# Miniprotein binders against a9bab2, part 30

Target 1, 221 residues: a9bab2
Amino acid sequence: MRQRLTVSESKAIFHKEFPFVVPAVYRRLVDELIVELNLLKNQERFVADGVFAIGLTSIFLDFTKGYKPENQKGILLEAICKCTGFSASNLEQIALEAKKLANGLNTNEIKSLITDNNRDEKESTYKLINKNNHYSRIIAIGIYKLVDMQSNGFNKEEATENSYLDLVNNFGYTKERVEKDVNLYKSSLDKIEKALELIEMNIKDEKRRNKERVSRTKPGQ
Below, E stands for the ipSAE of ESMFold2; O stands for the ipSAE of OpenDDE; V2 stands for 0.75 times the mean of E and O plus 0.25 times the DockQ between their complexes.

## First folded at step 17 (miniprotein)

Design b3 (at its last look DockQ between E and O 0.93; V2 from the best seeds 0.00; counts 0 for: pae E 1.8 > 1.5)
Fold by ESMFold2, look of step 17:
Structure b3 (fold): chain B 221 residues (1-221), chain A 120 residues (1-120)
Amino acid sequence: as target 1 above (221 residues)
Amino acid sequence: SDEELYQRAESLKESGQFDQAIDKFSRVVQRYPDHAKAWRELGRTLQEMGDYQRAVDAFRQAISMNPEDVDAYKRMAESLRRMGQYYEAIEMYWRALEIDPDDEQIYRALEEAYRLYYEE
């Protein structure tokens, strides 16, 4: 009998592992990852493989760009993973290994890395890059980011906008679905970047008003 | 009065006369367009009849009048789910959680909505 954590139980563990205030702008990122990871952990077809690991770590890094203090970001990711039954260090290592395998390869060469070994076979673990893993937007972003390694520093937006779609059917997904989730991801990044810009502008405005207040209290200088 | 019209519409709904209830609720919101409860009950009645798009439209009106109505967000999300609009349903549940962040039932509904979204 496998007991599944509720989101409330995972959040209790999260607060134990991350005993700091999460700024409001990042609160949904944290809660949404907890919900999604709880769901995925208990799906029969789910494997925390290299594509998933690339997706999760990329989402986290992209959305926590500018998180302060910087030294809490690692603790934050560790808490999110631990409260849902994952290991951040293990996932980071798996992501690194998958990136090394795909580094410098073209699309056809990457296709040869994708195994239909998403079931119980001779090996005790799944391959790093699996066909037919349980779909999620995390996998979609993993596929998207995986192709970036073949571009080797080309204009990333233009070079990778549609080239990742060449791999999607090899993973067992539809191009339309993956493209939709990648576009939603980009929109969500734009929203958080705009929110952070507004926060920064409000801080500057408060500093200006505070200088004016201090100046009014020093009439002789 | 608006309370008399509302109670008459509610009684029709409770007696299973959904078409007449919809007509009466529609008259209530036509005369009293800021009547959040009437918009919500119109949405619920439309939802019972499987008219999910009109239910969503009515719930959106209820939310515009009372943006703290967690039940309206949850019911709008359910109608969106029934229409196969899983991403929009997920977004409505997150908006409900902004109001009531400790509601375990919303988190359970979110997990199910993500499951449906990913299995689509």
Scores: ipSAE 0.670, ipTM 0.814, lowest interface PAE 1.2, mean pLDDT 85
Fold by OpenDDE base, look of step 18:
Formats: structure tokens, C-alpha cells, sequence
Structure b3 (fold): chain B 221 residues (1-221), chain A 120 residues (1-120)
């Protein structure tokens, strides 16, 4: 039985795998993912399925939109996954497969893809969309993103902002719980976006001030 | 003096006379609402008595006076967890970790809070 890693051990591995400075605005994201992934890895009822993979990759993508340099994002996700005993490349592949499976399906058709762990039949769908997986905000966001991706497809007309809630009971969760975590996610994303905008404004202002200072210090005109 | 009254309250707390300590700390913070240490110690005493709601209120005041008080955040989180307010507890642990990112005890408590939050 692989000994459960402590958060400190995971963080030590992370720093080895990511030899760059994480900007302050992204430190909480990284730490939250390390803590949650480390916790989930040790839960008996946890399966890293397609819904989970969609959730994790979406969280990472959404919260790192402003991350510079951009070429470090892949390394960052890899380091987060590796330090918690996951494979970023595998999760990205599983997420893609789950997205493909759900592509073009309406909410009712997606319900039919949700399989309970006990039934023998279609091995491929079972691995991607599981009922009664160990709950986390990552799963909640995965459910939300799975449906949101469909609403952007052909049948845009019927997808309401809360269409993902129609699937929640089929996954074995309560609507109230999932809705709470999704709303918290949206709120957190909005806060980071505002913070990034403020940082960009401050950088622009500083550059402007520096240019003005340099122009004023030029002798002779 | 406020300091004498505070010291009396501390002595009462240390001797296990929690009710009397609470009374004295309460008087200190009433007279001196900006006394961060008195709010924190009032919170700690209330927490030890199991009055978690009043403890949280006292820790909020302590944090408002001293935003870098890691112990106040941690104890507030513990009190919130005891009341079943797991989300709020998680947020307070994260705030504590923003100040002290290497505190393994906070990470352990945070993991437990997440576990409880996800089992609810």
C-alpha cells in the first residue's frame, strides 16, 4: 500500500517538479488543488473518471487564463498532478474522451451515460461517468462544465443556466450542495479576474509614469 | 488599569476559572474595544468552555485589530468546525496559511475540514 503522502511531502515534490516561482495570485489555486487532490487520492470511493478530469482541467484552465509565461502552465499542471499521485496527461485524455462521449447529447441523453459501479455492462462509459463517486467541488464543477459545453453546441435553445442541476440527482448528489459549490466557483473566478484586471491596470499605469518620467528627464527640447 | 484587569483575567483563565475570566476579559474589551490580545484571549476562553459562537465573534474582533494573527484564524476555524460551519472553517484555515504557508498542523486541520465538508 503506497504510504499516504502528507501535504508537506506533496509540496516538496511539487517544488522539485516546478522549479519556477508561482505568482502570488495563483498560489492559493495551487495549494488548494494539492490539498484536495491529496485528500481524494486516499478516499476509497474516489475514481478519477471523466467528470473529475473535466472538473480539474477546467478549474485549472479557468483560473490560469492570465498566467505568464504561458509555456509554464503545462508544467504547472503536471507538477500538481505528479505531487499528488496523478498523471496530468492521463487526466487530459480522460477529460477529452468524456467530452467526446457527451458531445451533441442533451441532458436526458447524458443521464443515460451515468452508470453505477456495480453493473457489468459498457466498460468504456463506466470509466468516464460514474454515479456515487466521492464528492468534491471538482466533481461538482465537472458536472457543471459537462453540461455547459453541450449548451454551446447545436441545441443552445433549451439549455438554461441551471440545466446541470437536472443531472445532479442522477450522479447521487443533492442539488443544493452542487449548486452551492458551483456558485462558489463562479464567485471565486470573478474575484480572480477582477484582481488580474487590477494588476494589469497598475502595470500599465506604472509604464506610463515611467515613460513620462523619461520624457521629462530628456535634456534639450 | 486595563493591563491589571487583563492580567487578572489571564490568571483566572490559567487557573481554570473560565466564567470569571470571561467576565474580566469582557470588561476589558468593553472599555478598550481595540485591545486585540484581550479579544483573542476572550475567544480562547469561550472556546474552551464550548461557547463556539461567542468565541467566533471574539476572534473576528481580534482579527480586525490584528489581521496577521495566525492563531486567531486557526482557533476561529476550529470553532466554526465545531459548529458544523465547514465552509467558513476552510476559509479561515486558508487565511491562516496565507500568513504561515508552512504550518503542517493547519494543513491537517484543513484536510479534515474538507473531509467533513464533502461528507455533509
Amino acid sequence: as target 1 above (221 residues)
Amino acid sequence: SDEELYQRAESLKESGQFDQAIDKFSRVVQRYPDHAKAWRELGRTLQEMGDYQRAVDAFRQAISMNPEDVDAYKRMAESLRRMGQYYEAIEMYWRALEIDPDDEQIYRALEEAYRLYYEE
Scores: ipSAE 0.768, ipTM 0.885, lowest interface PAE 0.7, mean pLDDT 89
ESMFold2 (binder alone), look of step 17: mean pLDDT 89; pTM 0.887
OpenDDE base, look of step 17: ipSAE 0.767; ipTM 0.885
ESMFold2, look of step 18: ipSAE 0.562; ipTM 0.792
ESMFold2 (binder alone), look of step 18: mean pLDDT 89; pTM 0.887

Design b4 (at its last look DockQ between E and O 0.86; V2 from the best seeds 0.00; counts 0 for: pae E 1.8 > 1.5)
Fold by ESMFold2, look of step 17:
Structure b4 (fold): chain B 221 residues (1-221), chain A 120 residues (1-120)
Amino acid sequence: as target 1 above (221 residues)
Amino acid sequence: SDEELYQRAESLKESGQFDQARDIFSRVVQRYPDHAKAWRELGRTLQEMGDYQRAVDSFRQAISMNPEDVDAYKRMAESLRRMGQYYEAIEMYWRALEINPDDEQIYRALEEAYRLYYYE
């Protein structure tokens, strides 16, 4: 018999592992990752592979770019992972290794790499993708980010905004599902970036008003 | 009066006479289109009848007038889930959690909605 963590139990662990205030703009990111990771960890067939690790670390980094204080970001990711039964340091290493393998490859080269990775499992301990993993948004973002690695390499001009969809059949997912989740990701990222810009603007305006107030309170006689 | 019509519709709903409750709640919201409670109760009645699309539309009206109505978000999410619109249901559950973050029932519903979204 296996004991499964509920979302409430995972959140309790998270608050013990991250005893700091999570700014409001990041609360949904944190809570949603906990829910999704808890669900994935409780799957009997789930294996953390390169695509998953790229997806998770990319989501975290993209949404936390404005996170302050900066020195708490590593602690935040570790708490999210630990409370759901993952190791952040292990996943970060898997993502790094997957990025090295995919760096500079075009879509066809990545397809070939995926095919070779699954051809001889007993001779390779590293998997870019486990095709038996259930779909999740995290994997969709990992597929999308593989193309981003490609765009930094030899065949940049062949890559388009939707080039990542060419990989989908090699993962056994539908293009429509992956495209929807990637577009929702982009939309969510745009929303948090705009929210952060508004917060920065309001803080800057408040500091200007305080500076003007101090200047006006100084004696003239 | 609109309060008497509203109370009668609630009584009919409680007695399981959903067709009659729907008809009266529909007249109330047509006459008083800013009646947030009536929109919510129309949505609940339609939900009991299995008319999930019209239930969602009614809850959307209630939410537009009272954006802090946690119960309307939760019921809208349930109707969306029944229709197989799992992503939209997930979004409504997150909206409810923004208002009331300690609702353990919503987290359980979210976990099930994510399961349905990813595995079906």
Scores: ipSAE 0.547, ipTM 0.786, lowest interface PAE 1.8, mean pLDDT 82
Fold by OpenDDE base, look of step 17:
Structure b4 (fold): chain B 221 residues (1-221), chain A 120 residues (1-120)
Amino acid sequence: as target 1 above (221 residues)
Amino acid sequence: SDEELYQRAESLKESGQFDQARDIFSRVVQRYPDHAKAWRELGRTLQEMGDYQRAVDSFRQAISMNPEDVDAYKRMAESLRRMGQYYEAIEMYWRALEINPDDEQIYRALEEAYRLYYYE
């Protein structure tokens, strides 16, 4: 059994794999993912399935919308995954496959895709949507995003903001727990968006002030 | 003197006389509501007594007076964990790590809080 990496060890690997400065606004995201992924990797009932992959990639995407430079985002995700014993490319592929599988399906049809992970099934029969996977907020967000992605394609009318809750029991979780984590996710996302807006405003103001200063220091010819 | 009163409370706490220490620290914080250290020590005393809710309240006051009090965050997180408030404990550990990002003990405690949060 591969010895569980400590957070410190994972962070050391992260810094090796990501030789750039993480902006302060994104440090918590990175650290949280490192801690959570390290813990999940060592859980016997944890499977990095399609729902998990959708959750992880969505969290990363949503919280890094303002990240500059854009070309570092891929490297950042890879570094987070590597330092915790995951493969970013594999997770992205699994997420895509799960999205494709659920594409165009209603909530009832998605329920039919949820299957128990038979421990005895060889790695070759990797199920994309597992029941009773080890719970995490990443899974909760994965469930939420899986349904949210479908509602945008179908009749606007029935996609209630809480349609994902209809699947929660089929996954083996409580509605209260999943709803709490999804709501916390939404709230956190709103906070970071506001923080980013403020940062952008401050940058613009500084640029303006600098331009004004330069214009004033031009000697009148 | 107020300092003597505080020292007496500290001595009582160290000797395991938590009830008496609590009473004295309570008097100190009533008289001096901005005394961050007294709030923290009251919290610690209450924590040792198993009064985790009142400990959390005291640590919250300590943090309000000193937002960089890493110990208060850690102790608050521990008290929250003891009450089964794992999410709130996690948040307090993260706040402590924002101040002291290299504290391995906090990471260990944080990991445990996450384990508890995911399993319950």
Scores: ipSAE 0.722, ipTM 0.869, lowest interface PAE 0.7, mean pLDDT 89
ESMFold2 (binder alone), look of step 17: mean pLDDT 89; pTM 0.892

Design ctl (at its last look DockQ between E and O 0.03; V2 from the best seeds 0.00; counts 0 for: pae E 27.0 > 1.5, placed apart)
Fold by ESMFold2, look of step 17:
Structure ctl (fold): chain B 221 residues (1-221), chain A 120 residues (1-120)
Amino acid sequence: as target 1 above (221 residues)
Amino acid sequence: SDEELYQRAESLKESGQFDQARDIFSRVVQRYPDHAKAWRELGRTLQEMGDYQRAVDSFRQAISMNPEDVDAYKRMAESLRRMGQYSEAIEMYSRALEINPDDEQISRALEEASRLSSEE
């Protein structure tokens, strides 16, 4: 029971667990998540903590908001997690707990959570907020989302677009790397939103043209 | 204009219309063979279509025009790995690490490709 999967083996399990067609617009997301989770699962120092869980669930929801049929989204996330050795329900629970813990906290209070959790490091494999976890772009998004949650509270003025960078060194990462990954996330999200709008426009135009063809070509004597 | 054509192809790629995106990017690189970004986007489009060999060829062109394009090296290595060409994938991951040496995702992918190569 060595529990070490190749990416190819993970993809084979994914297709067994998700026996539906993934629309082309979402295939890159699915492939990238499977690869990233496969690599992280085999990383000795990686912990699937609350920051990671917030990042993963946020990425998935943000990039699949237009996914049809809607009832397959949960199955899709479950398959992505299962094929890489994670539990979607466990990660969703951890993300909710981490969000509740961090809700309404300012930057200094979040820093305290990061430094004060040294007792929790030894007691739990699903710690809510960790220092010095193995870096992943998913964690970068988790950090960004923690601070972005503050921007919706009464302390909104104290958070700027780049306020999450103030915490990066507390997590043990470099600001340059985290900022790069967050900016790529924002750019990718903008692109998929624009692409979905263009697809919807093209579908409307195709339907209009098809109605015109049918009405023009209806048979008569 | 050619700039509008490039942006339209990029939008088609993001919307999953890979055949149309491929055709437009191919026209762009035929007219502008020194357009490194268009070669990279053609390679990315071919990756999405599962045409890994042509994706590798396109990434080579992008790299020849812009040897500092870490993304092109990473994606070329990924395509090579999916074809089971681990030795070439290792070389491309290594070149990406020379440019961006603290990228743990590339380092992990290099380690896994090395393991797979040695098992064979």
Scores: ipSAE 0.000, ipTM 0.063, lowest interface PAE 27.0, mean pLDDT 78
Fold by OpenDDE base, look of step 17:
Structure ctl (fold): chain B 221 residues (1-221), chain A 120 residues (1-120)
Amino acid sequence: as target 1 above (221 residues)
Amino acid sequence: SDEELYQRAESLKESGQFDQARDIFSRVVQRYPDHAKAWRELGRTLQEMGDYQRAVDSFRQAISMNPEDVDAYKRMAESLRRMGQYSEAIEMYSRALEINPDDEQISRALEEASRLSSEE
C-alpha cells in the first residue's frame, strides 16, 4: 500500500524538489495546490483525468504569469506534482490530449464524450473525461477551461460566457458549486493581475525617479 | 469488544482524559484503518490536546474515507489556523462550505482566516 503522504511530508519533499525561494506572492498558490493535490491523491474516487489536468495546468499557468525567473516555473510545477505523488509531465500530456480531443467539438459533442464513459469501448475517452470524478475546484476550472478553449476555435457566436455550466450536470456536479469555484477563480486571478500591474508601475516609477536623481546629481561640466 | 473500546475512548474524551482517549483511538484506527469515525474522533482528541499537526493528519484520513464530512473539514481548518497555516485553513473551510453552504459559522471562520492571511 503506497504510504499516504501527509501534507507535512509533501511540503518537505517540495522543498527538496524546489531548491529556490518561492516569491511571497506565489506562496499561497503553492501551498493551496500542495494541500489540494495531497487530499485528492488520497481519494479513492479521484482520477487524474484530462479535465483535472487542464484545470491544474491552467491554474498554475494563470497564477504564475508574473513569476520570475521564468525558467523556474517548470521546476515549480514539477515539484508541486512530485511532492503530492503526481507527475507534471504526465498531467501536461493528459491535458494536451484532452485539449486535442475537445478541439473542434461543440458542447453537445463534449456531452457525448462524458456520457459514453461506458467502461468497455473507448478506453481513451474514459481516461480523459470522467463522470462523477471526485470533485475539486481544479476540476471545476478544468470544465470551464475545456469549454473556453472551444469557444476560441469555433464560431464565437454560440458560446456564452456560461456555456460551461451546461456540461456541469453531465459531469455529475451541481451548477452552483462549479459556478462558485469558477467565479472565485476569476476573481482571484483578477486580483493578482491588478497587484502585478501595481508592482510593475511602482518599479517603473522607481526607475524613473532614480534616473531623475542621477541626472540631477551630474555636475554640469 | 472493539465497540466497547470505542465507547470507552468516547467516555474518556468526554471526561477530559485525552491522553487515554488518544491511545485507544490510535489503536482502533491502527486495527481498523477504514474506520472514518475513529479517525475523526482521534482528530478531535488531538485537537483538544493542542496536537494540531496530528489532528490534521487524522482529519485528513477521515475525509479520505468520507469526503462529505463537513465536521472533519471544519476541524481540520481550525487546527490549521491554530498552526498559522491560514492558506490551508481557508481551503478546508471553503470545502466545508461547499458541502454546507448555509453554515454561517464556517463562513465567518473563513472570513477570519482570510483576514489573518492578509495580515501576514
Scores: ipSAE 0.000, ipTM 0.144, lowest interface PAE 15.6, mean pLDDT 82
ESMFold2 (binder alone), look of step 17: mean pLDDT 86; pTM 0.846

Design dA (at its last look DockQ between E and O 0.87; V2 from the best seeds 0.76)
Fold by OpenDDE base, look of step 17:
Structure dA (fold): chain B 221 residues (1-221), chain A 104 residues (1-104)
Amino acid sequence: as target 1 above (221 residues)
Amino acid sequence: SPEEKIRELEEAVQRYPDHAKAWRELGRTLQEMGDYQRAVDSFRQAISMNPEDVDAYKRMAESLRRMGQYWEAIEMYWRALEINPDDEQIYRALEEAYRLYYEE
């Protein structure tokens, strides 16, 4: 039985796999993912399925929109996954497969894709969308994003902002819990966006001040 | 008695509302007595006076957890970790708070 990694052990692995400085604004994201992924890895009822993968990759993507340099984002996700016993490449693949499976389907059709994770069924087919998976905020976001991605298709009119809540009971969760976690996610995104805007403004102001200083130090020829 | 100590500390914080240590001690005493709501309020005051009080965040988080306010507890543990990012004990408590939060 692989000994459960402590968060400190996972962080030590992370620093080996990501030899770059994480900007302060993104440290909370990294730490939260390490804690949650480490916790989930040790839950008996947890399956890293398509909904989970959509949730994780979407969270990472949405919270790292302003991350520079851009070429470190892939390495960052890989490091987060590796230090918690996951594979970023595998999760990206199964997220893509789950997105493809749900593409063009309405909410009722998606309901039909939700299957019980009966471990006993020898069926070799990796189930991308599982009922009664160990709940996490990542799963909640996965459900939200699964439905949100469909709203960009032909039937824009029927996709209400809360259409994802219609699936929640079919996944085996409460609407209140999922809605709370989705709202917390949205609020957190807004906070990061505001923080990034402030950082950008400060950089612009510093550049302006530096230009003004240089212009003043130019001897009047 | 703990009740007498609380009264004394309440008088102290009324006279000296900016006394962070008195607020923290009041919170601790209330927490020990199981008055978690008043403990949280006291720790909040202590934190307002000293935003880097890791112990106040930890104790506030524990009190919130005892009241079943798991998400709020999680947020306080994260605040503590922003100040002390290598505190394994906080991470353990945080993981437990997440576990409880997801079992609700």
Scores: ipSAE 0.789, ipTM 0.901, lowest interface PAE 0.7, mean pLDDT 89
Fold by ESMFold2, look of step 17:
Structure dA (fold): chain B 221 residues (1-221), chain A 104 residues (1-104)
Amino acid sequence: as target 1 above (221 residues)
Amino acid sequence: SPEEKIRELEEAVQRYPDHAKAWRELGRTLQEMGDYQRAVDSFRQAISMNPEDVDAYKRMAESLRRMGQYWEAIEMYWRALEINPDDEQIYRALEEAYRLYYEE
């Protein structure tokens, strides 16, 4: 069955659904998500579960927080999802439900929830967390963010930056692979944040130069 | 022979280390012989002198893939796409590289 789109076909749909210019600083993000989502759509073991949805929505939010104009940001996510056969609203709902399931749970409680999925788990838990899902960098970030959520407040459970690694084996992945992909994510985020800072400095410098130029050419009387 | 061509190109890049074309041809010849590590090193030199050489990025990515260095290959394919966007062959190679990366 030909349900799989080529990247070229997906990009054609994307440009139809997003008829605006994507600023250069965000083009790699958009294209990389299209490539990865196309790949995952065709994987037999892939399920868009809660940890995947958290990962995808978190990646998009983190990398687009400086995106202008703001009103195109939601359209951008919708276009990326639609052109690869996903629903942005459905994924956002799955992510919200997964966050609610994890709310108030420590790492050991989340581990227990995942472990029980292989015995006689209910349908609702299967839809939110799936132990044997096809690996991707998006899922690695989902695992990281799931545990990082419990650390965002004054979490007295002593969660550390590396506490997410305690969950990794419960998903059937290796700590080394997940940690590597999380570190690549952090490095990429730092790079785009620095690029955005440079772009903002250039805009302010050009505004200052233009204001100085106008002031010099305007007769003061 | 390929071995004699490599010796000549190695002498050329030793004498003229800023000769981007010689580094690119050395990398290409090493790649054809299956010496992927030295091919990558040669392409890196060519790229340092001509950072818009799309063919050098693509060939470097192929050598990296052959060595099982999939993420590094992915990065070189993205570099090539920054220069020549919408190259269908690069996107197909990129999809394969991501698949291999996730399977390792």
Scores: ipSAE 0.655, ipTM 0.847, lowest interface PAE 1.3, mean pLDDT 83
ESMFold2 (binder alone), look of step 17: mean pLDDT 86; pTM 0.856

Design fa (at its last look DockQ between E and O 0.65; V2 from the best seeds 0.00; counts 0 for: pae E 5.6 > 1.5)
Fold by OpenDDE base, look of step 17:
Structure fa (fold): chain B 221 residues (1-221), chain A 120 residues (1-120)
Amino acid sequence: as target 1 above (221 residues)
Amino acid sequence: SDEELYQRAESLKESGQFDQARDIFSRVVQRYPDHAKAWRELGRTLQEMGDYQRAVDSFRQAISMNPEDVDAYKRMAESLRRMGQYYEAIEMYYEAYYINPDDEQIWRALEEAWRLLEEE
């Protein structure tokens, strides 16, 4: 049994795997993911399935939209996964497979895909969409994103902002819990986007001021 | 009776006689290692005494027997926080949250723990 990694151990591994400075605005994201992934890895009823993978990859992508340099994003996700005993490449593949499976399906058809993780010892068949998976906000976001992705393909009229809530009970969770986590996600995302906008504005203003200073100092010769 | 011993320890704890309560709870858990409530109350007693490490160990035993013990997770997290183990505290608060997401105290505690972690 692989010894449970402590958060401190995971952080040490992370710094080894990601030898770059994480900008301050993204540090909380990284820390939260490392903590949550460590927790989940140690849960007996947790399966890193398609819904989870969609959630994790979506969270990472959404919160790192402004990350510079862009070429470090892949390395960053890999480091976060590796330091917690996950594989980024595997999760990306599973997420893609789950997206493909759900593609073009309505909510009722998606319900039919939700199966109990009866780990009967014998069926080694990896299920992409599991019922009664150990709950995490990552899974909540996965459910949200799974439905949101489908709504973009379906006639705009039926996809209400809360369509994902219709699946929540089928996954074995409460609507209130999932809704709370999804709303917190949306709120947090809005905050980081606003922060990034402010940072960009400040950078532009500073560049402008510097150009103006340089232009004022050159006229005399 | 063992129940009488437990009740006595509870009474002692409530009266602030933590040393005596600790001793009795310790005897109870030694005799009855599967007594989840006794482990939790031992943990609480130790926490009040400022013995956070032993409190954490006791809460861990309580949780092993009752994995849905929200109070044990919260108290374990608090004890970890007191020891400066903020990451582990955050983990335990998340565990508590996943059991009872409507507990507003958990959210406040999480925010504070994250704040403290960011200040280090």
Scores: ipSAE 0.473, ipTM 0.739, lowest interface PAE 1.2, mean pLDDT 87
Fold by ESMFold2, look of step 17:
Structure fa (fold): chain B 221 residues (1-221), chain A 120 residues (1-120)
Amino acid sequence: as target 1 above (221 residues)
Amino acid sequence: SDEELYQRAESLKESGQFDQARDIFSRVVQRYPDHAKAWRELGRTLQEMGDYQRAVDSFRQAISMNPEDVDAYKRMAESLRRMGQYYEAIEMYYEAYYINPDDEQIWRALEEAWRLLEEE
């Protein structure tokens, strides 16, 4: 019988693998990823395919753009993946392969890449973009990001803010579910970006005040 | 007899006689350990009595037999939250959310649990 770790047990492993303080602004991101990955690890029908990998790596990069020190970002992703039974390097490679496959394609061409797991001619296509994978909000973001890549591609069609919804039924999901999760993602990204701007403003203000205090306390001769 | 005992325990729970309801539900699940509904109602009764750890254990039994029981996940999460086990509560709320994503009450409970964890 398969027994998965609790979130608390995964957190204990995370702290061993990442022996640094996570800045407060990123703690919810880290905890949300650990919870989501812990749930997915034990799902029988879940496959960490290219759409999932694009979603995960995109979420991590988008939310950690301001992460300091920079040299800890890679260690952070590795710890999040390891404590939930995933390999960060493997997922990054899968995401890269899926991005190459989808690069420059329009929506109809992307629909052609969405394969049933029953096709067995080239294993690489089977691994990258699957129909009816176990749903997660990470996959929803992966679908959204595939269209974002299309908007920058050679064979453009008129892209709208919701063009990614044209693909959702081809993955076997409902548009309402995916749209809700994408909108929550956008809202969360806006919130963390605003929080980082406020933190930067507060740091600048404190540095200015400290400089002024030191200057005023210089001895007058 | 099993059905009769179950219905009597539900009536006692509704009237606020939680200790008597607990005793009867406990007897039902001891005799019929695969009775998912009785495990869930035992958990609800224990939760009303403030025995959150035994409530969690009972809900876990119900979930093992019916992994789509959204109410059991939600109530287990509530009991975990009351015990201050916020990460575990959040996990159970996500389980409920992925079963029933259109239930706004689940999402609101998730956001509240995240808020409580962040204020800790």
Scores: ipSAE 0.113, ipTM 0.541, lowest interface PAE 5.6, mean pLDDT 82
ESMFold2 (binder alone), look of step 17: mean pLDDT 88; pTM 0.871

